# VHH binders against UDP-N-acetylglucosamine transferase subunit ALG13 (ALG13), part 18

Target 1, 122 residues: UDP-N-acetylglucosamine transferase subunit ALG13 (ALG13), of Homo sapiens (Human) (q9np73r231to352)
Amino acid sequence: LFRKLTAKDASCLFRAISEQLFCSQVHHLEIRKACVSYMRENQQTFESYVEGSFEKYLERLGDPKESAGQLEIRALSLIYNRDFILYRFPGKPPTYVTDNGYEDKILLCYSSSGHYDSVYSK
Below, E stands for the ipSAE of ESMFold2; O stands for the ipSAE of OpenDDE; V2 stands for 0.75 times the mean of E and O plus 0.25 times the DockQ between their complexes.

## First folded at step 15 (VHH; framework vhh_h_nbbcii10_fgla)

Design a2 (from x2 with F27R R28K; at its last look DockQ between E and O 0.66; V2 from the best seeds 0.00; counts 0 for: pae E 3.9 > 2)
Fold by OpenDDE, look of step 15:
Structure a2 (fold): chain B 122 residues (1-122), chain A 127 residues (1-127)
Amino acid sequence: as target 1 above (122 residues)
Amino acid sequence: QVQLVESGGGLVQPGGSLRLSCAASGRKFSYPYEWAMGWFRQAPGQGLEAVAAISPKGGSTYYADSVKGRFTISRDNSKNTLYLQMNSLRAEDTAVYYCAAVEWYSGDLYPSHYDYWGQGTLVTVSS
């Protein structure tokens, strides 16, 4: 396994996912939009996990300058039919974040600074 | 953004019991959010040592050998609260007890793996 670095900005999650899906970080904005759209269309599924106004949450999520995290990973798993596996520490087993029964996986590395990178098998 | 606030510390006699609580805020700790949590302590003149840890869903718990059979870690994700039930307390259990949390991890007894820490609550075991 090796880590492929993503740009260190608020879009790192979407960049890392873009890398995993398309072997390129360039689709991060499209993935962000897809995430927002899906969550909006499935408000009944996600709104209870958000504090405050769900629409305002989605409005913020639509901003490329806003970071994303656990809730969005749940959504993105459903959007792209992929389960997420996250590595946190070297030599430690990864966390199987989603368990939707998808054969395809997305492998990410999460650092203590809140940054996401893509992980590939050698 | 994540804040942890410990409570329940105090003075207790040897053999006594005490229950610590850690209130988490800033983020939800219930499904779908995943956070492992733990208790650590620092005795006077000693370094930070692990006490107990619990996985995000509470299915796995870990204990230091020194507290096994006496302490119980638990959590109520609906209340965003972590607990430490301490029974059969000993003088050597005297320490400041810290609550800690880590994201996207099952948890362990390594302090360096935890991202967020509380300010601590003092537990004094003395006759």
Scores: ipSAE 0.750, ipTM 0.871, lowest interface PAE 0.6, mean pLDDT 95
Fold by ESMFold2, look of step 15:
Formats: sequence, C-alpha cells, structure tokens
Structure a2 (fold): chain B 122 residues (1-122), chain A 127 residues (1-127)
Amino acid sequence: as target 1 above (122 residues)
Amino acid sequence: QVQLVESGGGLVQPGGSLRLSCAASGRKFSYPYEWAMGWFRQAPGQGLEAVAAISPKGGSTYYADSVKGRFTISRDNSKNTLYLQMNSLRAEDTAVYYCAAVEWYSGDLYPSHYDYWGQGTLVTVSS
C-alpha cells in the first residue's frame, strides 16, 4: 500500500479524504463545510457523542485551525457512502472505523503526531 | 488534547494489594471509543517495562508474564477511567506506574506504540 502525504496541518483528515474522493487535496475546506452542514441537519444522530453545546462544537469544527477526528469520520462515511479503514502500524491489521455496509472504502493511516494521510494500492 | 492522570499509588507491604486509577480527559467522542490503554512501569535504574494493556472496548487484555495472575487491568468507559488491580505485591513491583494511551489501535505491550503518557504514580512495596 502507498501512503499519500498530506499537508501537516489541522485539516489533514479532510485533505486525505479530498485526495481519496477527488484525487486532489484542494477541496478540504468544502469537505469540512459539508461535514458541518450534515451534522447540523442530522443533530439527533450526533449530539449524544458531543459533551456540551452541539452548536458550539460545530462552530469549532468549521474553523480550519481545529483538528477533526472520529465523529467527523462517521459523518463523512454517511455523506459519501464509503466506509473508513485506518492503518496505524506496519504489519498490523487495520481498524474498521465505520461499518455501514458500503462497498467503497476510504483508506487512511494515522501517525503518532495525530496526522492522517491517504492510503491506496500501488 | 488528551490528559492522563494516575492515582492510587502508595506504600504497601509485600503480599498486599493496591488499585491504581487513571483518569482520562479530552474529547468525549475520541475517548474511550477508540482508545487502547495500558500500564507501564519504571523501577529505579531500569528501563520502562510493560505491565498490562486493554483494548478500547475492554474485550482484549494483555499482561506481562511477571504480573499475570496477580494484576488485573480493567476500564470503565462511562467514567473514562482505566484501572489496575494489583494483588500479591512483591518488592520487585516497586516502581513508578504510568498510564498510556493510543488511538486507532487494539493495544499491545510495546511502549513505543503508545502516544500519550501520564506523569506516573509511585508504588512502593516494602516491609
């Protein structure tokens, strides 16, 4: 498997997803906005995973300086109809982050610095 | 993003018991949901040694041979807390005990796989 490096910033999750969906990292802001909008429109699905104000959480998530993670991955799986698979360590099996039954997958790796990169076959 | 705080260390006689706790804080969704955790220890003049590890949902546990049968790792994900029940304590168990965590992994006994570490709690086993 190939690791496609993303820019080392707080938007790295969305950059890696942009790469897998559109063959380009440039759309990361649009993907972030889609994630925020979807979660807002589907508050009942996500609010129980958020401590405190859900709207405050979404305002934070909309800021490209703020990192994103597990809850955003679950939302993006539903938005794009793809399940997420995450690699951490060489030689170890990946983690299935979502299991929504989609045929298409997004493959990511996650480094000790909290960074996400795209993964795909040679 | 993640803070780990150990407690429950202290002085105990050989053959005694202690229970260590590790309070985890950070994003509610990121923990305990995908967070494997473990206990590691360091005795004076020695390197870091694995003690026990537990998978994110608690379904798998791992123990160093030196503590198997005497120590029990567990977690309460509703309280974001990791535990180590230490029974039949011996002098060689004297060490600083560290809580450690790693996201997106099932857990194991390799310290280099753990990204976040607490400051430690001292356990002294002495008569």
Scores: ipSAE 0.248, ipTM 0.584, lowest interface PAE 3.9, mean pLDDT 85
ESMFold2 (binder alone), look of step 15: mean pLDDT 86; pTM 0.889

Design a3 (from x2 with S30D; at its last look DockQ between E and O 0.37; V2 from the best seeds 0.00; counts 0 for: pae E 9.9 > 2)
Fold by OpenDDE, look of step 15:
Structure a3 (fold): chain B 122 residues (1-122), chain A 127 residues (1-127)
Amino acid sequence: as target 1 above (122 residues)
Amino acid sequence: QVQLVESGGGLVQPGGSLRLSCAASGFRFDYPYEWAMGWFRQAPGQGLEAVAAISPKGGSTYYADSVKGRFTISRDNSKNTLYLQMNSLRAEDTAVYYCAAVEWYSGDLYPSHYDYWGQGTLVTVSS
């Protein structure tokens, strides 16, 4: 396993996912938009986990300057038919964040600062 | 913003029981079950010691040898609250007890793996 660093900004989750999907961070905005769109179309699945206005939440999520996390990971798992595996600490087992039964996996590393990086297996 | 607030500390006699609570805010226990929680303590003049930890879904618990069989860690996801039931308390259990949380992790007894901490609650075991 090795960690590939992503740019340290609010789009790091989408960048890391972009890296895993396309071997490039360049598609982070596209992935963010897809996430917002999917969540909007599936509001009943996600709205209960959002405090306040769901639409306002999605509006904020659409901003590349806004960070994303657990809710978006679940959405993105469904969007791309991939289950998420997150590493937190070196030498420690990862967490299987989603369990949708997908064969394809997305491997991420999450730091204490709230930053996501891509992880590749050999 | 993530906040942890401990309560339930106080003075208790040896052999007594006490239940600590940790009210969490800024994140949800019930979604998506990706927060491990733990209790740590610091006795006067001592370093930080792990007490117990619990996995996000509560399926796994971890205890320090010194508290095994006496302490029980649990969580109520509906109340977003972590608990520590302390039975058969001893003088050496006297300490400030801290609640801690970590995201995307199953949990363990390593303080360095936890990112968020409460202010602590004092437990004094004395006759």
Scores: ipSAE 0.764, ipTM 0.882, lowest interface PAE 0.6, mean pLDDT 95
Fold by ESMFold2, look of step 15:
Structure a3 (fold): chain B 122 residues (1-122), chain A 127 residues (1-127)
Amino acid sequence: as target 1 above (122 residues)
Amino acid sequence: QVQLVESGGGLVQPGGSLRLSCAASGFRFDYPYEWAMGWFRQAPGQGLEAVAAISPKGGSTYYADSVKGRFTISRDNSKNTLYLQMNSLRAEDTAVYYCAAVEWYSGDLYPSHYDYWGQGTLVTVSS
């Protein structure tokens, strides 16, 4: 497997996803916006996973200086019709973090520092 | 802080049954459906052995071959509690049983994949 490094900033999840979907990290802001819009449109599906105001959560998520995580992965799986596979440990099997039955997959690795990178197989 | 507390251990005769419970707290209450959980055990002088694991929503269960058909893992997410029903107990089931949890995982039988652990409850199977 081959890892593509992303910038170590709050947008690293969206950069890794942009790299995987479009072979470029450039679309990370658009992917973040799509995630926010989808969760807003589907509030009933996601609001139970958020403490406090769901609107304030989405406002924070829309800020590129704010981190995102596996709740956002769940939304992005539905948006792009791809299931997410996460490599956490070298030499160990990966984990399916979503299992929505999609044929296409997005492969990420997640480091002990909380950073996401894109993964490719040859 | 996530806290796991096991209970239900004790002395049981071979062929008997016992039910273990694990009360989980410190989860964000809107995320209990995203925690895979498992039971692991350690007999005296041995390393950790996987027993069973269950996916966050309970749709998938995993069992070690040594307990398959005898033990049943289940969870009640409304009570934030994990269970292990142990039937047809044997002397070889004697061990300290540990509850374990990991966030945003489907679950598996690899102890190193679990981030949070209880302190254990002793099960002794002896006549």
Scores: ipSAE 0.005, ipTM 0.237, lowest interface PAE 9.9, mean pLDDT 80
ESMFold2 (binder alone), look of step 15: mean pLDDT 85; pTM 0.875

Design a4 (from x2 with F27L; at its last look DockQ between E and O 0.88; V2 from the best seeds 0.00; counts 0 for: pae E 3.7 > 2)
Fold by ESMFold2, look of step 15:
Order: structure tokens, then C-alpha cells, then sequence
Structure a4 (fold): chain B 122 residues (1-122), chain A 127 residues (1-127)
């Protein structure tokens, strides 16, 4: 498997997803906005996983300086009809973050600093 | 901000028992979150040694040979708490015990795979 690096910032999850979906990191803001909108419109699905106010959580998530993680990945799986697979360490099995039964996958790697990059196979 | 706080250390005689706990904040153990946890220790004048590790849902556990059969790792994901039950304690178990966490991993006994660490709790086994 081959890793394509993303910019080292808080938007790296959305950049890696943009790269995987569109072969370009440029759409990361649109993907972030879609994630926030979907979670807001489907509050009943996501609210129980959030500590404190769900609306405050979404307001922070909308800020490009805020990092994103496991809950956002689960939302994005539903938005784009793809299941997410994360690689963490060389030679170790990946983690299947979602198992919604989608045929298409998004493959990412995840580092100790919370950074995401796209993963490709050949 | 992820924080791990150990407690339950103290002075105990050989053959005794202690139960360590590790309270987590800034992370949730419960689904959909994938946090593997571990216990590691450092004896005076020695390097870091693995003790035990546990997978995010608790389905897999790993133990160093030196503690197998005497120590039990467990977790209560609803309380964001990791535990280490230590029985049949020996003098060589004297160490500072650290709680550690890693996201998106099933867990193992390799300290370098863990990203977040507590400050430690001292266990002294002595007559």
C-alpha cells in the first residue's frame, strides 16, 4: 500500500477524504460543511455520542481549525456510501471504522498525532 | 485534551494484592471510539516494561510472561476507566505503573505504539 501525504493541519481528515474521492485535497471545506450539515439534520443518530451540547459541538466542528475524528468518519460513511478502513502501523491489520455494508471503501492511514493521509493500493 | 490519571498504588507485603485504576478524560472508551489501553511499569534504575494491554471492546487481552496468571487487566467503558488487579505480588513488581492509550488499534505490548500516558502511580512490594 502507498501513502499520499496531506497538509499537516486540523483539516487533514477532510483533505485525505477529498483526495480519495476526487484525487485532490481542494474540496476539504465542502466535505467538512457537508459533515456538519448531515449531523445537524440527523441529530438523533449522533447526539448521544457527544459530551455536552450537540449544537456547540457542531459549531466547533465547522471551524477549519478544529480537528475531526471517529464520529465524523461515521457520518461521512453515510454521506458518501463508503466504508472507512484505517491503517495505523506497518504490517498490522487495519481497523474497520464502519461496517455499513458499502461495496466501496475509503482507505486512510492514521498517525499518533491524529493525522490522516490517503492510502492507495496497486 | 486527553488525560490519564492512575490511582491505587501503595505499599504492600509480598503475596498481597492491589487494584490499580486509570481514569480517562478528554476521550470516551465507548463505541464508536476505538481506544486500546495498556499498563506499563518502570522499576528503579530500569527501563520501561510492558505489563498488560486490552483491546477497545475488551475482547483481547495481552500479558507479559512475568505477570501472567497473577495480574488481570479489565476496562469499564461506561466509566472511562481501566483497571489492573494485581495478586500474589512480589518484590520485583515494585515500580511506577503507567496507564497508556492508543486510538485506532487493537493493542499490544509495545510501548512505542501508545500515544498518551499517565503520570504513574507507585507500587512498593516490601516487608
Amino acid sequence: as target 1 above (122 residues)
Amino acid sequence: QVQLVESGGGLVQPGGSLRLSCAASGLRFSYPYEWAMGWFRQAPGQGLEAVAAISPKGGSTYYADSVKGRFTISRDNSKNTLYLQMNSLRAEDTAVYYCAAVEWYSGDLYPSHYDYWGQGTLVTVSS
Scores: ipSAE 0.273, ipTM 0.616, lowest interface PAE 3.7, mean pLDDT 87
Fold by OpenDDE, look of step 15:
Structure a4 (fold): chain B 122 residues (1-122), chain A 127 residues (1-127)
Amino acid sequence: as target 1 above (122 residues)
Amino acid sequence: QVQLVESGGGLVQPGGSLRLSCAASGLRFSYPYEWAMGWFRQAPGQGLEAVAAISPKGGSTYYADSVKGRFTISRDNSKNTLYLQMNSLRAEDTAVYYCAAVEWYSGDLYPSHYDYWGQGTLVTVSS
């Protein structure tokens, strides 16, 4: 396994996922938009997990300057039919974040301060 | 912003019991969110030591050898609250007890792995 560094900004989750899906971070905006759109279309699934106005939440999520996290990973798993595996600490087993039964996996590394990087297997 | 607030500390006699609570805000314990939680303590003049930890779903618990069989860690995800039931308390259990949280992890007894910490609650065991 090796870690491929992602740009350190609020779009790091989407960049890391872009890297895993397309071998490039350049699609982070597209992935963000897809996430917002999917969550909007499936409001009944996600709205109970958001405090306050769901639409306002999605408006914020649509801003490239806004960070994303656990809820978006759940959505993105369903969008791209991939289950997420997340590494936190060296030498420790990863967390299987989603368990939707998908064969394809997305491997990420999560560090303190809320940064996501892409992880590749050798 | 994440905030952890411990409560339930106080003075208790040896052999007594005490129940600590940790109220979390700014993070959610309930599905689909996942946070492992832990209790740590620091006795006077001593370093920080692990007490107990619990996985996000509560299926796994971890205890320091010094508290096994006496302390029980649990969580109520609907209340966003972590608990530590302390029985058969000893003088050496006297410490400030801290609750801590870690994201995307099953939990363990390593303080360095936890992302957020409370301000602590004092537990004094004395006759």
Scores: ipSAE 0.786, ipTM 0.895, lowest interface PAE 0.6, mean pLDDT 95
ESMFold2 (binder alone), look of step 15: mean pLDDT 85; pTM 0.878

Design a5 (from x2 with S30G; at its last look DockQ between E and O 0.46; V2 from the best seeds 0.00; counts 0 for: pae E 8.9 > 2)
Fold by ESMFold2, look of step 15:
Parts: structure tokens; sequence; C-alpha cells
Structure a5 (fold): chain B 122 residues (1-122), chain A 127 residues (1-127)
């Protein structure tokens, strides 16, 4: 397996997803905005997993300086109809982060430093 | 916030058995299917040693050669607990035993891959 490096910033999850969806990291802000909008429109689905105010959570998430995690991955799986597979360590089996039954997958790796990159096979 | 609390340590005779438990809390929704867990130990005067690890759903287990056949790792995801059954105990098994967890990984015997750690429970094997 081969990885495509993303810029090392708080938007790395969205950059990796942009790379897999569009072969370019450039759309990361648009993907972040879509994630926020979807979660707001589907509050019933997500609010029980958020500590404190759901609206404050979404305001934080909309800031490009804020990192994102597994709740956002769950939302993005539903938005783009793809399940997420995560590789953490070279040569080790990956984990399905989502299991929504989609045919198409997004392949990511996650480093111990908290950074996401896209993953490719030959 | 994730918390891991070990229990079940104590004094036991060589050849005896002991079962350790690790109560896990503070995990997000979907915990039973997202977290690998493991047991690690540190003997007096020694470095940290891997003991066993188990995948999120319990389908895969991993054991250090030194404990294979004597120790059994298991988990009860309905109770958010990890177990280590230790049989045929030897003096060399004397150590502080730590519970550890890592998100989005199938598990292995590398301590650096685990993000969350308990404070440990002491097991002493002596006559």
Amino acid sequence: as target 1 above (122 residues)
Amino acid sequence: QVQLVESGGGLVQPGGSLRLSCAASGFRFGYPYEWAMGWFRQAPGQGLEAVAAISPKGGSTYYADSVKGRFTISRDNSKNTLYLQMNSLRAEDTAVYYCAAVEWYSGDLYPSHYDYWGQGTLVTVSS
C-alpha cells in the first residue's frame, strides 16, 4: 500500500477525503462545510454523541483550525455513500471505521501524531 | 474521557490461577466495535513487556510467547470489560499488569500503538 501525503494542519482529514474523492486536496474547506451542514440538518442523528451544546460543537467544527474525528467520519460516510477504512500501522490489518454497507470505500491512514493521509493500492 | 481501571491483582502461589479485569468507561458510541485492547506488564527491575491483545470484536487474539498456552485474554463488550485469565503462574509472572486501549486498530503486541493506559494492578507469585 502507498499513501498520498496531506498538508500537516488541522484540516488533514478533509484534505485526505478531498484527495480520494476529487484527486486534489483543494476542496477540503467545501467538504468541511458540507459536513457541518449535514450534521446540522440531521441533528437528531448526531446530537446525542456531542458533549455540551450541539450548535457550539458545529461552530467549532466549521473553524478550519479545529481538527475532526470519528463523528465527522460517520457523517461523511453518509454524505458521500462510502465506507471508511483506516490503516494505522505498516503491514497491519486495517479497521472499518464505518459499516454502512456501501460498495465504495475511502482508504485513510492515521499516524500516531494524529495526522490523516490518503491510502492507495497498486 | 476514557478511563481504564484494572483489578484482580494479588498474592498467589506458584502453579495457581488469577483473573484480572479492566473496567473501561468514557468511550464514545460504538465502543465495542472500535477499540482494541491489551495487557502489558512490568516486572521488578525490568522494562515493559507485552502480554496479550484482543481485537475490538474479540475475533483475533495475540499472545507473547512467554504466556502462550497459560494465559487467555477475553472481553465482554456488554460490560465494557477486558479480562486476563492467568493459569499455571510462575515467579516470573510477578509484575504490575496494565490495561491498554487503542481506537481504530485491530490490536497487536506493540506498546507504542496503544493510546490509553490504566494505572496497573500488582500480581505477586511467591510461595
Scores: ipSAE 0.012, ipTM 0.220, lowest interface PAE 8.9, mean pLDDT 81
Fold by OpenDDE, look of step 15:
Structure a5 (fold): chain B 122 residues (1-122), chain A 127 residues (1-127)
Amino acid sequence: as target 1 above (122 residues)
Amino acid sequence: QVQLVESGGGLVQPGGSLRLSCAASGFRFGYPYEWAMGWFRQAPGQGLEAVAAISPKGGSTYYADSVKGRFTISRDNSKNTLYLQMNSLRAEDTAVYYCAAVEWYSGDLYPSHYDYWGQGTLVTVSS
């Protein structure tokens, strides 16, 4: 396993996912938009997990300067038919974040600073 | 922002019981969110030591050998609150008890693995 660094900004999750999907971070905006759109279309699935106005939540999520996290990973798993595996600490087993039964996996590393990086297997 | 606030500390006699609470804000317990929680303590003149930890789903708990059989860690996801039931308290349990949280991890007894900490609550066991 090796870690490929992503740009350190509020779009790091989408950048890391872009790297895993397309071998490039360049599609982070597209992935963010897809996430917002999917969550909006599936409001009944996600609304209960958001405090306050769901629409306002999605408006914020649509801003490239806003960070994304756990709920978006759940959505993105369903969008791209991939299950997420998250590494936190060296030498420790990763967490299988989603369990949707997808064969394809997305491997990420999460740091204490709230930053996401892409992880590749050898 | 993430905030952890401990409560329930106080003076208790040896053999007594006490229940600590940790109210979490800025993040949510329970599905679909993944947050492991833990209790740590620091006795006077001693270093920080692990007390107990609980996995995000609550299916796994971990205890320091010194508190096994006496302390119970639990969580109420509906209240976003972590608990530590302390029974059969001993003088050596006297310490400031801290609540801690870590995201995307199953939890363990290593303080360095937790990113968020409360201010602590003092527990004094004395006759």
Scores: ipSAE 0.843, ipTM 0.923, lowest interface PAE 0.6, mean pLDDT 96
ESMFold2 (binder alone), look of step 15: mean pLDDT 87; pTM 0.888

Design a6 (from x2 with G38A; at its last look DockQ between E and O 0.73; V2 from the best seeds 0.00; counts 0 for: pae E 3.4 > 2, grease 24.7 > 24.2)
Fold by OpenDDE, look of step 15:
Structure a6 (fold): chain B 122 residues (1-122), chain A 127 residues (1-127)
Amino acid sequence: as target 1 above (122 residues)
Amino acid sequence: QVQLVESGGGLVQPGGSLRLSCAASGFRFSYPYEWAMAWFRQAPGQGLEAVAAISPKGGSTYYADSVKGRFTISRDNSKNTLYLQMNSLRAEDTAVYYCAAVEWYSGDLYPSHYDYWGQGTLVTVSS
């Protein structure tokens, strides 16, 4: 396994996912939009995990300068029919974040300060 | 952003019991119950020592040998609170106890693996 570095900005999660899906980080905006749209359409599934206004949450999530995390990962798993595996520390077993029964996987690395990178098998 | 606030510390006699709590908040964009949490302690003049850790859903717990059988770590995810039940306390258990949390990890007893820390609560075991 090796880490492929992602740009260090608020879109790092979507960039890393873009890398895993398309072998390029360039689709991060599209993935972000898809995430927002999906969550809006499935508000009943996600709103209980959001403090305050769900719509305001989604509005902020639509901003490329806004960070994303666990909730969006779960949404994106359902959007792209992929289960997420997250590596946290070198030499330690990864965390299976989602368990939706998908054969295809997205492998990410989570580092300090909430940064996500893509992980590939050698 | 994430805040951990310990409470429940105090003075107790040897053989006594004490229950520590850690209130967790500020888990923006995340599920609070998906965080591994742990207790660490630092006795006067000594380094940081691991006490106990618990996985996000509470399915796994880890204990230092020095506290096994006496301490119990647990969590109430509905209250975003971590607990440490301490029984059969000894003088050597005297320390500042810290709550810690880490995201996307099952948990262990290594301080370097935890992202956030509380301010600590003092436990003094003395006759």
Scores: ipSAE 0.650, ipTM 0.839, lowest interface PAE 0.7, mean pLDDT 93
Fold by ESMFold2, look of step 15:
Structure a6 (fold): chain B 122 residues (1-122), chain A 127 residues (1-127)
Amino acid sequence: as target 1 above (122 residues)
Amino acid sequence: QVQLVESGGGLVQPGGSLRLSCAASGFRFSYPYEWAMAWFRQAPGQGLEAVAAISPKGGSTYYADSVKGRFTISRDNSKNTLYLQMNSLRAEDTAVYYCAAVEWYSGDLYPSHYDYWGQGTLVTVSS
C-alpha cells in the first residue's frame, strides 16, 4: 500500500475521502456539508453519541476549522456506500471501522497527530 | 482533547486488594468504541512496565505474566471509565500506575503504541 498525503488541517478526514472518491482533495467542503446534512436528516441514528445539543454539534462540524472523527466516518460510510478500513501502525492489522456490507472501500491511515491520509493499493 | 485521570491508589498490605479507575473525557471521546486502553506501571528505579490492555469494545484483554490471575482489566464505555481490579497484591506491585489510550487500534502491551496518558496514581504494597 502507498499513502497519498492530505493537507494537514482540520479538514484532513474530508480531504482524504475526497481524494479517494474523486481523485482530488478539492471537494472536501462539499463532503463536509453532505455529512452534516445526512446526520441532521438522520438525527435518531447519531444523536445518542453526542454530548449536549445535537444541533450545536452539527453547527460546529460544519465549520472547516473543526476536526472530524469516528462518528463522521460512520455517517460517510452510509452516504457513499463504502466501508472504511483504517491503518494505524506499520506491520499491524488494520481496523475495519465499518461493516455495512459494501463492496467498495475507503482506505485511510491515521497518525498520532490526529491526521488522516488516503491509502491506495498498488 | 482526550484527558485521562487515574484514581484509587493508596497503601495496602500484601495479599490485599485495590481497584483503580481511569476517567476519560473529551469532546471527541463521544464514540469511544475505537479506543483501546491500557494500564502501565513504573516502580521506583525501574522503567515502564506493561500491566494490562483491553480492546475498544472489551472483547479482548491482555496481561503481563506477572499479574495474570491476580489483576482484572475492564471498562464501562457508558461511563468512559477504565478499571483495574488488583487482588493478591505483592510488594513488587508497588508502582505508579498509568492509564493510557490509543485510537484506531485493538490494543497491546507496547507503551509506544499509546498516544494519551494519565498523570498516574501511586500504589504502595507494604507491611
Scores: ipSAE 0.294, ipTM 0.624, lowest interface PAE 3.4, mean pLDDT 86
ESMFold2 (binder alone), look of step 15: mean pLDDT 85; pTM 0.877

## First folded at step 16 (VHH; framework vhh_h_nbbcii10_fgla)

Design e1 (from w1 with R28K; at its last look DockQ between E and O 0.13; V2 from the best seeds 0.00; counts 0 for: pae O 2.4 > 2, placed apart)
Fold by ESMFold2, look of step 16:
Structure e1 (fold): chain B 122 residues (1-122), chain A 127 residues (1-127)
Amino acid sequence: as target 1 above (122 residues)
Amino acid sequence: QVQLVESGGGLVQPGGSLRLSCAASGFKFSYPYEWAMGWFRQAPGQGLEAVAAISTKGGSTYYADSVKGRFTISRDNSKNTLYLQMNSLRAEDTAVYYCAAVEWYSGDLYPSHYDYWGQGTLVTVSS
């Protein structure tokens, strides 16, 4: 497996997903906005996983300087109809994050300090 | 902001029992969250030693040979709490015990794989 590096910033998850979906990282802001909109429209699905005000959480998530993580991955799986697979350490099995039954997958790796990159095979 | 806070350490006689707790905050243990957790210890004048680890849902557990059959790791995801039940304690179990956590991984006994660490709780086994 090979990885495509993303900029080390708060948008790295969305950049990695943009790379996997469109072969380009440029769409990361649009993907972030789609994530926020989806979670707002599906509040009952997500609000129990958020501490405090759900609307304040979404306002922060909409800021490009705000990092994203595990809950956002669940939303993105449903938005793009793809299941997520994450790699952490060389030689260790990946984590199958979602099991929504989609044929297509998004492959990511996650490093110490919270950085995501896109993963692909030749 | 992830925080791990250990408690339950203290003085205990050889052959006795003690239960350690680790309260986690800043993340959730429940689905869809993937966090493995573990206990590590450091005896006076020695390096860090793995004790036990447990996967997100508790389906996989790992124990150092020195504690197998005596210690039990468990977690209560509704309380965001990790436990270590220590039975048949020996003087050699005297150490500071640390709680640790790692994201997106099923866990193992390698300290370098863990991202977050507590401050430790002292367990002294002495008559």
Scores: ipSAE 0.393, ipTM 0.700, lowest interface PAE 2.4, mean pLDDT 87
Fold by OpenDDE, look of step 16:
Structure e1 (fold): chain B 122 residues (1-122), chain A 127 residues (1-127)
Amino acid sequence: as target 1 above (122 residues)
Amino acid sequence: QVQLVESGGGLVQPGGSLRLSCAASGFKFSYPYEWAMGWFRQAPGQGLEAVAAISTKGGSTYYADSVKGRFTISRDNSKNTLYLQMNSLRAEDTAVYYCAAVEWYSGDLYPSHYDYWGQGTLVTVSS
């Protein structure tokens, strides 16, 4: 396993996922938009995890300067039919963040301060 | 650099109420920073027991059966503080109450899943 560094900004989650999907970080905005759109179309699935206005949450999420996290990972898992595995601590087993039964996996590393990197198995 | 500091403990009569606070520093207990926080307690001569837990997102809460309906866990993100409102207190609620936190977790009632702990605050319920 090795970690491929992702740009350190609010789009790091989407960049890391872009890397995993397309071997490039360039699609992070597209992935963000897809995430927002999917969550809006499936509000009943996600709204219970959001405090306050769900629509306002989505409006904020559409901003490339806004960070994302577990809720978006759950959405993206369903969007791309991939389950997410998260590495947090060196030498410790990873966490299966989603378990939707997908064969394809997305491997991420989560660092302190909320930064995501892409992880490759080989 | 994460630090949790409990306060609000003290002596209270059975049936009384008490509110504990946990001041958190070194991290922000608000989305998109994802944390779970919880209250645990240890009575004299007993093991660590889960009381309640809450996640950063969605306000999901978990309660031990022994406190369900009497205790309420909440948070104030603006103050970065966790609370435990304890009503209808019983003698068996006497314990040292600890605040705990874990990053990037949805929260549960398992102490081993929490990485950071406060020093604890003593709650004594006695007539």
Scores: ipSAE 0.121, ipTM 0.531, lowest interface PAE 2.4, mean pLDDT 91
ESMFold2 (binder alone), look of step 16: mean pLDDT 83; pTM 0.860

